# VHH binders against Rho GTPase-activating protein SYDE2 (SYDE2): the designs that were tried, part 6

Target 1, 120 residues: Rho GTPase-activating protein SYDE2 (SYDE2), of Homo sapiens (Human) (q5vt97r660to779)
Amino acid sequence: IDAFRHYSFSDQPKCSQYISGLMSVHFYGAEDLKPPRIDSKDVFCAIQVDSVNKARTALLTCRTTFLDMDHTFNIEIENAQHLKLVVFSWEPTPRKNRVCCHGTVVLPTLFRVTKTHQLA

## First folded at step 1 (VHH)

Design p7 (framework vhh_7pa5_2)
Fold by ESMFold2-Fast, scan of step 1:
Structure p7 (fold): chain B 120 residues (1-120), chain A 124 residues (1-124)
Amino acid sequence: as target 1 above (120 residues)
Amino acid sequence: QVQLVESGGGMVQPGGSLRLSCAASGFTFEDYAMSWVRRAPGKGPEWVSTISGSGGSTSYADSVKGRFTISRDNAKNTLYLQMNSLKPEDTALYYCARTEYEVYGDTTYSFDYWGQGTQVTVSS
């Protein structure tokens, strides 16, 4: 599969459909992060599809409640419904990384595609 | 070509101090967490300390907590370990290691490149 699909936050009601293909997700940044302990902390962003980790960024320094990024995730999805972007506060000890915030997009919010069939 | 070169080891008396350095080259230093790992004669490796790529987060083994300080200078591609109040049980070969962690769940360290090590001997 060589079709690129672009997804973003939808202003439409969510729909319960599934799709497959290659997906590019481009992030320009985040503001109003409200983590319990974010200031001069190392964070990273991970993309999850139906609760499965697919990609992550390198460690980024977050000095306030904003995160500047210009990053594209290129991922392959199969029969997927939800995409979640999760910002983690990185812990260098053997403990679970702390979730700072997340956003979820229902995958049928497709804006560009080169193939004709999007729905199962 | 990733290279890590440790220095600063030596012989010191109990209660003394040493500062270890690790010069890194061949990769984008600030993109990687870095660790110090030591190995005493006849024993397996013991993790000592880790510092994040930015230097904003650090962690220490309980055996060295309060005595050792890990730091880094990303402009110089150099990792440091300040060792104070040294004890005979700190005698070991100290390695600098490039560190990766898992994206989700518990933090799990993996080390893909190691230096040659620098010997620290604490004896009266």
Scores: ipSAE 0.006, ipTM 0.238, lowest interface PAE 9.8, mean pLDDT 70

Design p8 (framework vhh_7pa5_2)
Fold by ESMFold2-Fast, scan of step 1:
Structure p8 (fold): chain B 120 residues (1-120), chain A 123 residues (1-123)
Amino acid sequence: as target 1 above (120 residues)
Amino acid sequence: QVQLVESGGGMVQPGGSLRLSCAASGFTFSSYGMSWVRRAPGKGPEWVSTISYSGDSTSYADSVKGRFTISRDNAKNTLYLQMNSLKPEDTALYYCAKDWEYSGSYLDAFDIWGQGTQVTVSS
């Protein structure tokens, strides 16, 4: 007996749901960049979904630790969890890129809760 | 499979013009920025120009500013480079490059998938 257990409500997220569809991401800029040179440096910004490069800006000149950018990325995503914005210092030779800064946004998740019931 | 096929190169005299084309396939062309990179005889690769995925932003190397114009046609999956006022110093093999790919901590500035098109500027 006592086949019924004590049940309680939990408001903790138990799992995430991936997101699919068309997405527009508006990027306004970056601050506190640390390029190797301060007099001038070419940089670019990239948008990544689950570590896959989806789009990037043209090369921009960074003369201070601030990058002005007002661009929209239009991307298709499928079963995605993470959106990442990365600012790179560009170099003429591949593999000499340096990350100036980056930010990662976790895409919205659907909360699932386990319900447990206290028998009255 | 990503493929880039350059065309439009040739021989011209100083002050002449050429228009290069790059036909892209194997990826969503409209989702990636594109660049032109050249390699002159006896020199390493030199970045020439970049265009954003939408075509709204462009940038150029100081050596070609005011002379070259990059453009794209996303409906045709094609990248262009209009070259005016050509100089002997512009003689090079020109490559179309898909923008870099992130793989863990490894980053490439450009993914060069094409064979290139030769531009020769001489008298």
Scores: ipSAE 0.006, ipTM 0.159, lowest interface PAE 9.6, mean pLDDT 66

Design p9 (framework vhh_7pa5_2)
Fold by ESMFold2-Fast, scan of step 1:
Structure p9 (fold): chain B 120 residues (1-120), chain A 121 residues (1-121)
Amino acid sequence: as target 1 above (120 residues)
Amino acid sequence: QVQLVESGGGMVQPGGSLRLSCAASGFTFSSYWMSWVRRAPGKGPEWVSTISGDSSYTSYADSVKGRFTISRDNAKNTLYLQMNSLKPEDTALYYCAKLDYEYGWDEFDYWGQGTQVTVSS
């Protein structure tokens, strides 16, 4: 099952080439998250294009396995091939960031989270 | 090409104040969390403070809480650290850092060259 609650993607061009332009990714939230530690309640979401960080949310409180949010990422892409949506657990020290889950989609098709990776 | 250039360091007496600046270029500054990290002589790096891209979140090391204030001006691509009530133990090279969140990567990337702060009587 998908750890993300809802995603809405609208990609007008359908072509076999990489795409460029402004893209809006609407993120409604996530469920079935498993933080690596029981005491970690703060998370943030990030969007990566071709393994480069493009945007992130502010810190959000995770309710056990549930993340409730309504956020739109507006990103500029150039000859892009892959989009990744990642949820990280946060600690105030730089050495305690952890991955909760991520999804990856391939451009330039209609975007939807196809697979979710979770760290137990 | 990412560049971070720190400035504003100097010598002050205990109880004094300094304001550090970090000029950023080569990336979309407002999209990245930024931190200040310091290194005292003979010691490893110590995290000082972090600010989110939109300034909605700030965090401080216990050693500086109530004395230091982190802020940013996204229109100027500049990060600031206001340091008040300085103590001799605040003597260090201060670095500006861009935080990268790739797959749980917890190392700072693109540390600048640093600016020296010396608190002495």
Scores: ipSAE 0.005, ipTM 0.143, lowest interface PAE 10.9, mean pLDDT 67

Design q1 (framework vhh_7pa5_2)
Fold by ESMFold2-Fast, scan of step 1:
Structure q1 (fold): chain B 120 residues (1-120), chain A 124 residues (1-124)
Amino acid sequence: as target 1 above (120 residues)
Amino acid sequence: QVQLVESGGGMVQPGGSLRLSCAASGFTFSSYAMSWVRRAPGKGPEWVSTISGSGGSTSYADSVKGRFTISRDNAKNTLYLQMNSLKPEDTALYYCARTRYTVYGSKTYYFDYWGQGTQVTVSS
């Protein structure tokens, strides 16, 4: 990170609002979660790109305020503006919405130039 | 208000065992990962081990894997490090640290609060 101190996100051109390429998102867990009220409730995490689900974890039981995970999402993105990591409670009802949000972490559009990402 | 207080250090012979403790206060202990970090004389800090807030996930430096065990008691707000088969190169000041994961990179941690440290000396 000190190697990139001359690269400033605040100094990025306004035209660099989209990113494309392969992205690896390392998710180590979630803190300050409200535990499920019923032990039968499961949670899962999903990566959304511009409000479209791109990847998710398996169902996990949230038994404490900390969701314990060491998971890498490898996703291909094309001209993406917004990335979200969303934690869901999963409710398997045939006639209702099966998913409700526990929390949302919005990952801002990255203005980092790498070999695998190109600013547009 | 956040306080971390280490204890349990001392002098042992090679092959001996020691158990370190860290008493935490001023925050919701179970909501944070915790780590042990050591500093040997004349060396920089070396990460030793991390445990998740729930205790369900642990990680260790290659130098201590198989010999050290990190654990926690969330009811007592206490972090532990059980050190077995101690070697002279384990001689260091051992720090308890409140730990945050980063969403970027593998096995990357940052530490926002540190204890005062407890000295471990392994010599014959």
Scores: ipSAE 0.000, ipTM 0.136, lowest interface PAE 14.4, mean pLDDT 67

Design q2 (framework vhh_surovatamig_d1)
Fold by ESMFold2-Fast, scan of step 1:
Structure q2 (fold): chain B 120 residues (1-120), chain A 125 residues (1-125)
Amino acid sequence: as target 1 above (120 residues)
Amino acid sequence: EVQLVESGGGLVQPGGSLRLSCAASGFTFSSYWMSWVRQAPGKGLEWVATIKQDGSEKDYVDSVKGRFTISRDNAKKSLYLQMNSLRAEDTAVYYCAKGYTYTIYSGSTYKFDYRGQGTLVTVSS
């Protein structure tokens, strides 16, 4: 599986109310990531709801500027406003996580992911 | 000014072949990943293929693997897409894009400044 895909879509019209309940979030991959250092680095993805970490993946291999992933997160949310996907690079020594990329989805809009357009 | 000019599109029968070209100017072509993306009538943008600066790494959307080949010529500042065994589902406007791939926004008319004007590929009998 060398496929990668980062796209956003909305199955629902825009809603003016905050949402609560069990949400399933499916990620197909990530692209336009900040380049890792000269050495390829392991990465992981985390989901934040209103700035609180709710779930993360295991360490994955980042292929320069993209990440292959086919993963579903089941998270419980309460009066949520923002869903944020963050990709971190892993530094084993000294241990320090670095953000490779991030996207933000505004709830209640389903799976609308935006992130900074790629480097010049 | 970054300019990308696509060419090579046209009408072709199912099972046929076409080669698309993209001429780049206004930036250091050899320093960037390059991509092909397409938009079928009435549908959103779809990433098709990507190639690394030196051509050593390539990736494709699953529906075109084994049928399409992306390549580049850094001396000519040109990007290519060889399309074989074309299917009706491949009918789309094809765009040359600067960079690995690009972010697709749902429900918005997001404009990428370094996407070309596109070339139409129609696959029909």
Scores: ipSAE 0.000, ipTM 0.111, lowest interface PAE 15.7, mean pLDDT 64

Design q3 (framework vhh_7ocj_1)
Fold by ESMFold2-Fast, scan of step 1:
Structure q3 (fold): chain B 120 residues (1-120), chain A 120 residues (1-120)
Amino acid sequence: as target 1 above (120 residues)
Amino acid sequence: QVQLVESGGGLVQAGGSLRLSCAASGRTFSSYAMGWYRQAPGKQRELVAAITSGGSTRYGDFVKGRFTISRGNAKNTVYLQMNSLSVEDTAVYYCAARYSWTYKSDYDYWGQGTQVTVSS
């Protein structure tokens, strides 16, 4: 399993900017999935803002090495700096959910911001 | 809403090639997953190819290596390049668009279809 990247709304090397308001995030999908079983695996996608879970999809059955999702989340954020997109394989208790995504999630083509702030 | 119009179908000899186009009218084409399905007389509709808004592709088992799906977001068009055609590829080909992932194979919007006939 490859690590997920944190994504930043700001031009991080130059300045600090925070995003507030209603934000729409589109997920195109995930690729290079390696589920524990070959037949199928239930998965879900979660969006985290500054390491806090904000939204998730319903369970989706994945039978291939990619997940075709093309789903939009409308989330409220306040002074947010980073987004993280995570795909989990769902496990019944007592097992824990496991990260099950290598794939590409291209935020510049998926991300729409309704309001931005810059630190004074 | 989104309307889809297919073109490029026709009569072709076995071993030949055809390129189908599907033009979408409406904004936000880049946010839709696009697919091609086909239905031959007396058979069920089947998946030919699909492409997510991010560019990931999926193909039906009997067309892998012969067909290529691609999209041109600047022209709001999805394409199906069909090579090494056989009589078994004779069918009505339908363009379909989906904004959100669903647990069903059904798409949100469908074109009227374009006939492809492959002669021996």
Scores: ipSAE 0.000, ipTM 0.125, lowest interface PAE 13.7, mean pLDDT 66

Design q4 (framework vhh_brivekimig_d4)
Fold by ESMFold2-Fast, scan of step 1:
Structure q4 (fold): chain B 120 residues (1-120), chain A 122 residues (1-122)
Amino acid sequence: as target 1 above (120 residues)
Amino acid sequence: EVQLVESGGGVVQPGGSLRLSCAASGFTFSSYAMSWVRQAPGKGPEWVSSISGSGGRTLYADSVKGRFTISRDNSKNTLYLQMNSLRPEDTALYYCAKLYTVTYSGRYFDYSSQGTLVTVSS
């Protein structure tokens, strides 16, 4: 997925331990977005933990192929194994929101060192 | 095979400046965000800064914000870190990385690099 260039995930070994607690996830953007419609500029980002929606942003205006964002999700997790960041294209039609891109991390993999519970 | 070669480290006095470089090969450099990570003697690794593939977005650790500048030249497959107003606590081995990750049991860097040593001493 080109859309998560900030999230060039290494091929990490799976962890046998799951994590629980409060987690802060910092999402600072996506590139090479492929919106379903060329005329659609509205998107939103969602956080999923083990395929369950936990949080989302308000509607954001996306430039043609990239989304600049500086947003922190504060979520509570319980024995979590996977975290997904998903960008959806918002549609006003009976056909609902479509996925523009997604990235997945295997918990407990974290991006930032300053705090163990932060992803950036 | 991803290869990253850092250079530009050295010994400087407090308040001094250094510019680090990282020559990348084995992957499409412009398609990946790049990061600088440092490890001080006896300490764990600390993420320092990241830059998007296009160079349009940058992010900095609070400890270096306003003093360090990350940049890249995609035509030369090279990543840079301009370090100003250096402090003794900036003394560390500096690594460039495609991705910095921290696991429950430790830290992982998506690179096979030796790093470049920066020493700030009076």
Scores: ipSAE 0.005, ipTM 0.142, lowest interface PAE 14.3, mean pLDDT 65

Design q5 (framework vhh_8ghr_2)
Fold by ESMFold2-Fast, scan of step 1:
Structure q5 (fold): chain B 120 residues (1-120), chain A 123 residues (1-123)
Amino acid sequence: as target 1 above (120 residues)
Amino acid sequence: EVQLVESGGGLVQPGGSLRLSCAASGFTFSSYYSIGWVRRAPGKGEELVARIYPSSGYTSYADSVKGRFTISADISKNTAYLQMNSLRVEDTAVYYCARSYTWTYGSKGFDYWGQGTLVTVSS
């Protein structure tokens, strides 16, 4: 499991540069999500800059192995180094915010998805 | 006033092709909106068959039509299209053009619908 976690982030490069300004991040959707155990699953997408939540979508219903959307996040960043997109599944139990998909990039490079977690 | 007007439906033989058009007025194709084609066959529920996000060009399709149908949009004409190839009897349905917000998944968030156009595939 440690090897899997390490692998999910191991290819992210180190960079000492920092970026400031207005950034527009376009999210077109997600594919290769594992089927949910039930016909529908509530999810939402969040964008994080340097581990701080900056924006999120409204709650969406996912009924297939893909999430179909086209959303633009307009965020102000200051001395930022990392950008992360996370798709969360919300469970009705105390266990909330299960990660379905995430990706991280070192600025100023293009955003990419590193690994997908299974929907439960 | 927001309006979506479909055209191009009709009777066609199995294996044939049809092209549906959806002319939009009262709003412009922008990053806030997506356009979908939803069909309803007799005795069946509604099915989202194709969706396009005109600002990005991203498209998605139901498994039942993938490889046979192609959705496209002309932003300058504010018109969306559904090219239907290799039509089957089970594609017989009323086809609706609908607008949704980009943040919505599936057919849940469509806020404006066209009148529908009938597509009949029979011998």
Scores: ipSAE 0.000, ipTM 0.137, lowest interface PAE 13.3, mean pLDDT 67

Design q6 (framework vhh_7w1s_2)
Fold by ESMFold2-Fast, scan of step 1:
Structure q6 (fold): chain B 120 residues (1-120), chain A 118 residues (1-118)
Amino acid sequence: as target 1 above (120 residues)
Amino acid sequence: QLQLVESGGGLVQAGGSMRLSCAASGRTFSSYMGWHRQAPGKQRELVAKITSGGTAYDDSVKGRFTISRDNTKNTVYLQMNSLKVEDTAVYYCAARLYSYTWPSYDYWGQGTQVTVSS
C-alpha cells in the first residue's frame, strides 16, 4: 500500500529451505536514509539472521541521504532462513535508536546486498 | 544535473606541491567523491576517494596526496606533495550518487592538466 520503490528484496523468490555455512555479505551502502534537510548523523549497520544480531559495524558518519561502506560481513549461519541488514541511527540513549532502513533476503538466494529498502 | 568544475592544475617541477579544487554545483549533494587521473597512453585510474566512511588512496600516492572535503563550500580538494614526473596526467574529479554503483562514477569534471617536469 505504500508507494512502490524501484528496488525491493520482496521481488526475490521466497524459499522455505534452511541453509548452513560461512557467508560473506558485501555491503556497498544504503540510500534514502533521511530527508535532505538533515545534514549529519551517526549510524551503524547490523546483520541479523533469523532475527538474531550476528555482526555490526562501528559508528559511521552519514552526512547526506546515503551511506558508503564498502564493508564485508563474514558470518557463520546454521539452519537459517532469513538474512536482514538494518541501518540504525545512533543515540547515546538506546531507546532513541531508530531503524533508518532495512533489507531482508530469504535464504538460500544467490544475491547482491547492495541496496536496502526504506523503512517508509 | 550535478556539475563538477576542476581548477588548480598547471606546470610544476618535481618535488613541488600543487592543490586541485573541484567545485560541485546543483542542489544534489554527493558523499562519494573521487579524483582520477589519466596519463598519456595509460588507462584512467582512481588515485583518491572520500566517502562518509573515510578516505582511501592508491598505493602510488599514499603519503604524498591528501583528499579533503569542505561541505559548506561543496568543494573537494586534492593536495599533492612531493610530485614526481610519473604524476603527470589529466586529473578528473568524479562523483558517485550511490554507494552501490561502486566502483563506477556517475558524474565527471572536464579534467585539469598537471605536468611535472624534472
Scores: ipSAE 0.000, ipTM 0.117, lowest interface PAE 14.0, mean pLDDT 67

Design r1 (framework vhh_7pa5_2)
Fold by ESMFold2-Fast, scan of step 1:
Structure r1 (fold): chain B 120 residues (1-120), chain A 122 residues (1-122)
Amino acid sequence: as target 1 above (120 residues)
Amino acid sequence: QVQLVESGGGMVQPGGSLRLSCAASGFTFSSYAMSWVRRAPGKGPEWVSTISGSGYRTSYADSVKGRFTISRDNAKNTLYLQMNSLKPEDTALYYCAKWDYSPYLEGYFDYWGQGTQVTVSS
């Protein structure tokens, strides 16, 4: 989908604009994960747009402190500014009030888009 | 279409053994944790055991630790429960359940099978 045809990515907030449309996000893995337990091997990844969950993977096996995968998220966004990829540790015991722990990913976690105009 | 079909139940004497199977279809089996949950007559559901998608991690209810073993064969899309040293209190309908949990939502399982009956009596 060409919803981002007239935009470029910029780290400068001066002229940042919101983005809308269908987006494909390719996730190649994560390194330097900090699991809450040394025996945490099963994880899942979620993509968040402006702090709202939009998609997640099924369970994946983490190799010690890194996750090796090639996964594509296809998401629909509306007036979005920020995209995050979050890795969560999975727990095998069901509990009503369980809190999921997460790791950090080695990828740009926030994107800002500045509109550009085409050359005449 | 997700389907879970349990089998292997039956009647057994106290101290005996049974092996339950669950045939899964309609989803990528190796990507999901699977559980066994049982319901005794007149009682609510009791979680028995869970195994991760890779098979690396397992957990068990205290009532079955050391007696039951959960396993899976991802090439055959099949979940197993090996039950040893069975007791009359293990008498229940045993369900295969597919795990699905969101960090922002309550919930443990999104699909259950029809169940297989296990009766332990002399």
Scores: ipSAE 0.012, ipTM 0.316, lowest interface PAE 8.7, mean pLDDT 68

Design r2 (framework vhh_surovatamig_d1)
Fold by ESMFold2-Fast, scan of step 1:
Structure r2 (fold): chain B 120 residues (1-120), chain A 122 residues (1-122)
Amino acid sequence: as target 1 above (120 residues)
Amino acid sequence: EVQLVESGGGLVQPGGSLRLSCAASGFTFSRYWMSWVRQAPGKGLEWVATIKQDGSEKDYVDSVKGRFTISRDNAKKSLYLQMNSLRAEDTAVYYCARDLPYWESGYSFDYRGQGTLVTVSS
């Protein structure tokens, strides 16, 4: 299974290199997750456009190896080039910065599938 | 200096209501997602609710959905949590929290206030 399943645009891009409009991003799940903290099973999924936070899920509990969900992000973008979906382990005390996995989609594109990666 | 100051906590009977307030200073409040998190006695921190910069999107933990309402007033630099139909299990210290400006890490927020105690008891 993939971190990204569906990606669609609701509006016409203003520029051939960058895209603007309303966008729906469908996230169906992730597998082979390796949380940075063994005691923490709380995660959340976030979507970023050009390094700006656009949307996130509520905290979710997942098994060490997979996250099964069906979530759609509806976001407004302007002159966007990159879309990033990230699964974070929730850290209440900021001693270390960690990411469970991430993926990036370069805009404009019809669809791109990325594999999840664990970050130190 | 980033400061978040909570108020509005107190003792309330089951089924009652309370409204929590958070006054923010030292940063551009309107550019941050904001959250409420709580900590029950002897437990870890639990995320409760989140609101987008402009108030257009709100999310809640399932246990408070339909009972709690998060809101904000960017002109007053204030965050609110309206709590209805309170239950004994809602007893906790409630913290106002500033979400990361970029979710590039495992941290959901970078600052929280000192908290306000909510006790639900008969």
Scores: ipSAE 0.005, ipTM 0.185, lowest interface PAE 10.8, mean pLDDT 69

Design r3 (framework vhh_7ocj_1)
Fold by ESMFold2-Fast, scan of step 1:
Structure r3 (fold): chain B 120 residues (1-120), chain A 121 residues (1-121)
Amino acid sequence: as target 1 above (120 residues)
Amino acid sequence: QVQLVESGGGLVQAGGSLRLSCAASGFTFSYYAMGWYRQAPGKQRELVAAIYSGGSTRYGDFVKGRFTISRGNAKNTVYLQMNSLSVEDTAVYYCAADRPYLYDWSEYDYWGQGTQVTVSS
């Protein structure tokens, strides 16, 4: 279950540098997700950079194993190393959020940022 | 400060109609998904309708075909048109704004204070 397959990341050579600037993240779907809770079909995706929540999608309908969307998020990052995408089933109370899928990727040296201030 | 202020609730007879409004301030309204939720006494809060920043909509199964959600970005307002009301629609209705950018999960959503809708037989 890998929601990151829908992201355009390039990693050669492995990222060994911290990256700063505006980052564009395009998310156009996820598949092979765990079924959402019976009482909640709404989900959202959260983007975390170095374990800090930076952005999330609007509420989306999750169909059993498939999530469809077409959105680009622009987020500010500073000395970033890692990007996580986490898919949550949405609940009326925040304390009841449940993870459908999560993973982590190392930001690649060739990942595009709008304004870059690399530590070289 | 972020504020969501609901209006338009009240008492109505079964088969009647009501229009709820939610006036938003303190954020860039057009970037947010907006929704209406309801909670009847002793029951869990449930989704009634949502409208996303791109204009697509979603409805709860029990209101589809009877309720219509819409938004006016120029007035920073979201609306819920409720037609063919039944006693089962009696609840407190809440307006919510879903933030696309969230720095702290404690601020997951912005919620209004709610407006009572009572449908009599």
Scores: ipSAE 0.000, ipTM 0.137, lowest interface PAE 13.5, mean pLDDT 66

Design r4 (framework vhh_brivekimig_d4)
Fold by ESMFold2-Fast, scan of step 1:
Structure r4 (fold): chain B 120 residues (1-120), chain A 122 residues (1-122)
Amino acid sequence: as target 1 above (120 residues)
Amino acid sequence: EVQLVESGGGVVQPGGSLRLSCAASGFTFSSYWMSWVRQAPGKGPEWVSSISGSGSYTLYADSVKGRFTISRDNSKNTLYLQMNSLRPEDTALYYCAKEPLYDYSGWAFDYSSQGTLVTVSS
């Protein structure tokens, strides 16, 4: 179920200073996604910073239980502490969108996030 | 590297039709939403239409709904925009875009710098 388990962080732990500036979030795929409903093969990724919606992808075609993409989000953040990435299965009514997987990162502890070949 | 090459623009009379094409390379075309974006002289970019990777879903700006049709041929890695009932206000540079980025306040597009010019004039 955990599509974000194959990633690495910097050796540097929590910093007292909050993060500000332009952040580049590179997403090149997801594996082990919760199977979407039979009638929903499209997904989208959403990014939240400190519980505020900042960015999302257009709809992407999901191949069974994995998503292969190569997309970089450039997000301007101010004194941010949390980054949350959520993959939703798309539904015609947005209120019914279902979470396929999610990951959350505490920004003051994040110096670098580097994807491996299996990362979501 | 991702490459998008637009073609098919030209000069037409009001009420005329044009078909734009976008040849894509450098990525798995069928896996991504594709969009058309236009930019009129002196104005910012305006989203026109989008189509899902499978072609099953299409979206249109209210200004073009019922007049324009977006389509794709995944076997040829080509995106199309059929423009009917053209109006002077459709005059713009038209760009092909891969997978527009949304923020919850709006859309940002990564697109080709060259585009194809459509002029609707008498």
Scores: ipSAE 0.000, ipTM 0.149, lowest interface PAE 11.5, mean pLDDT 66

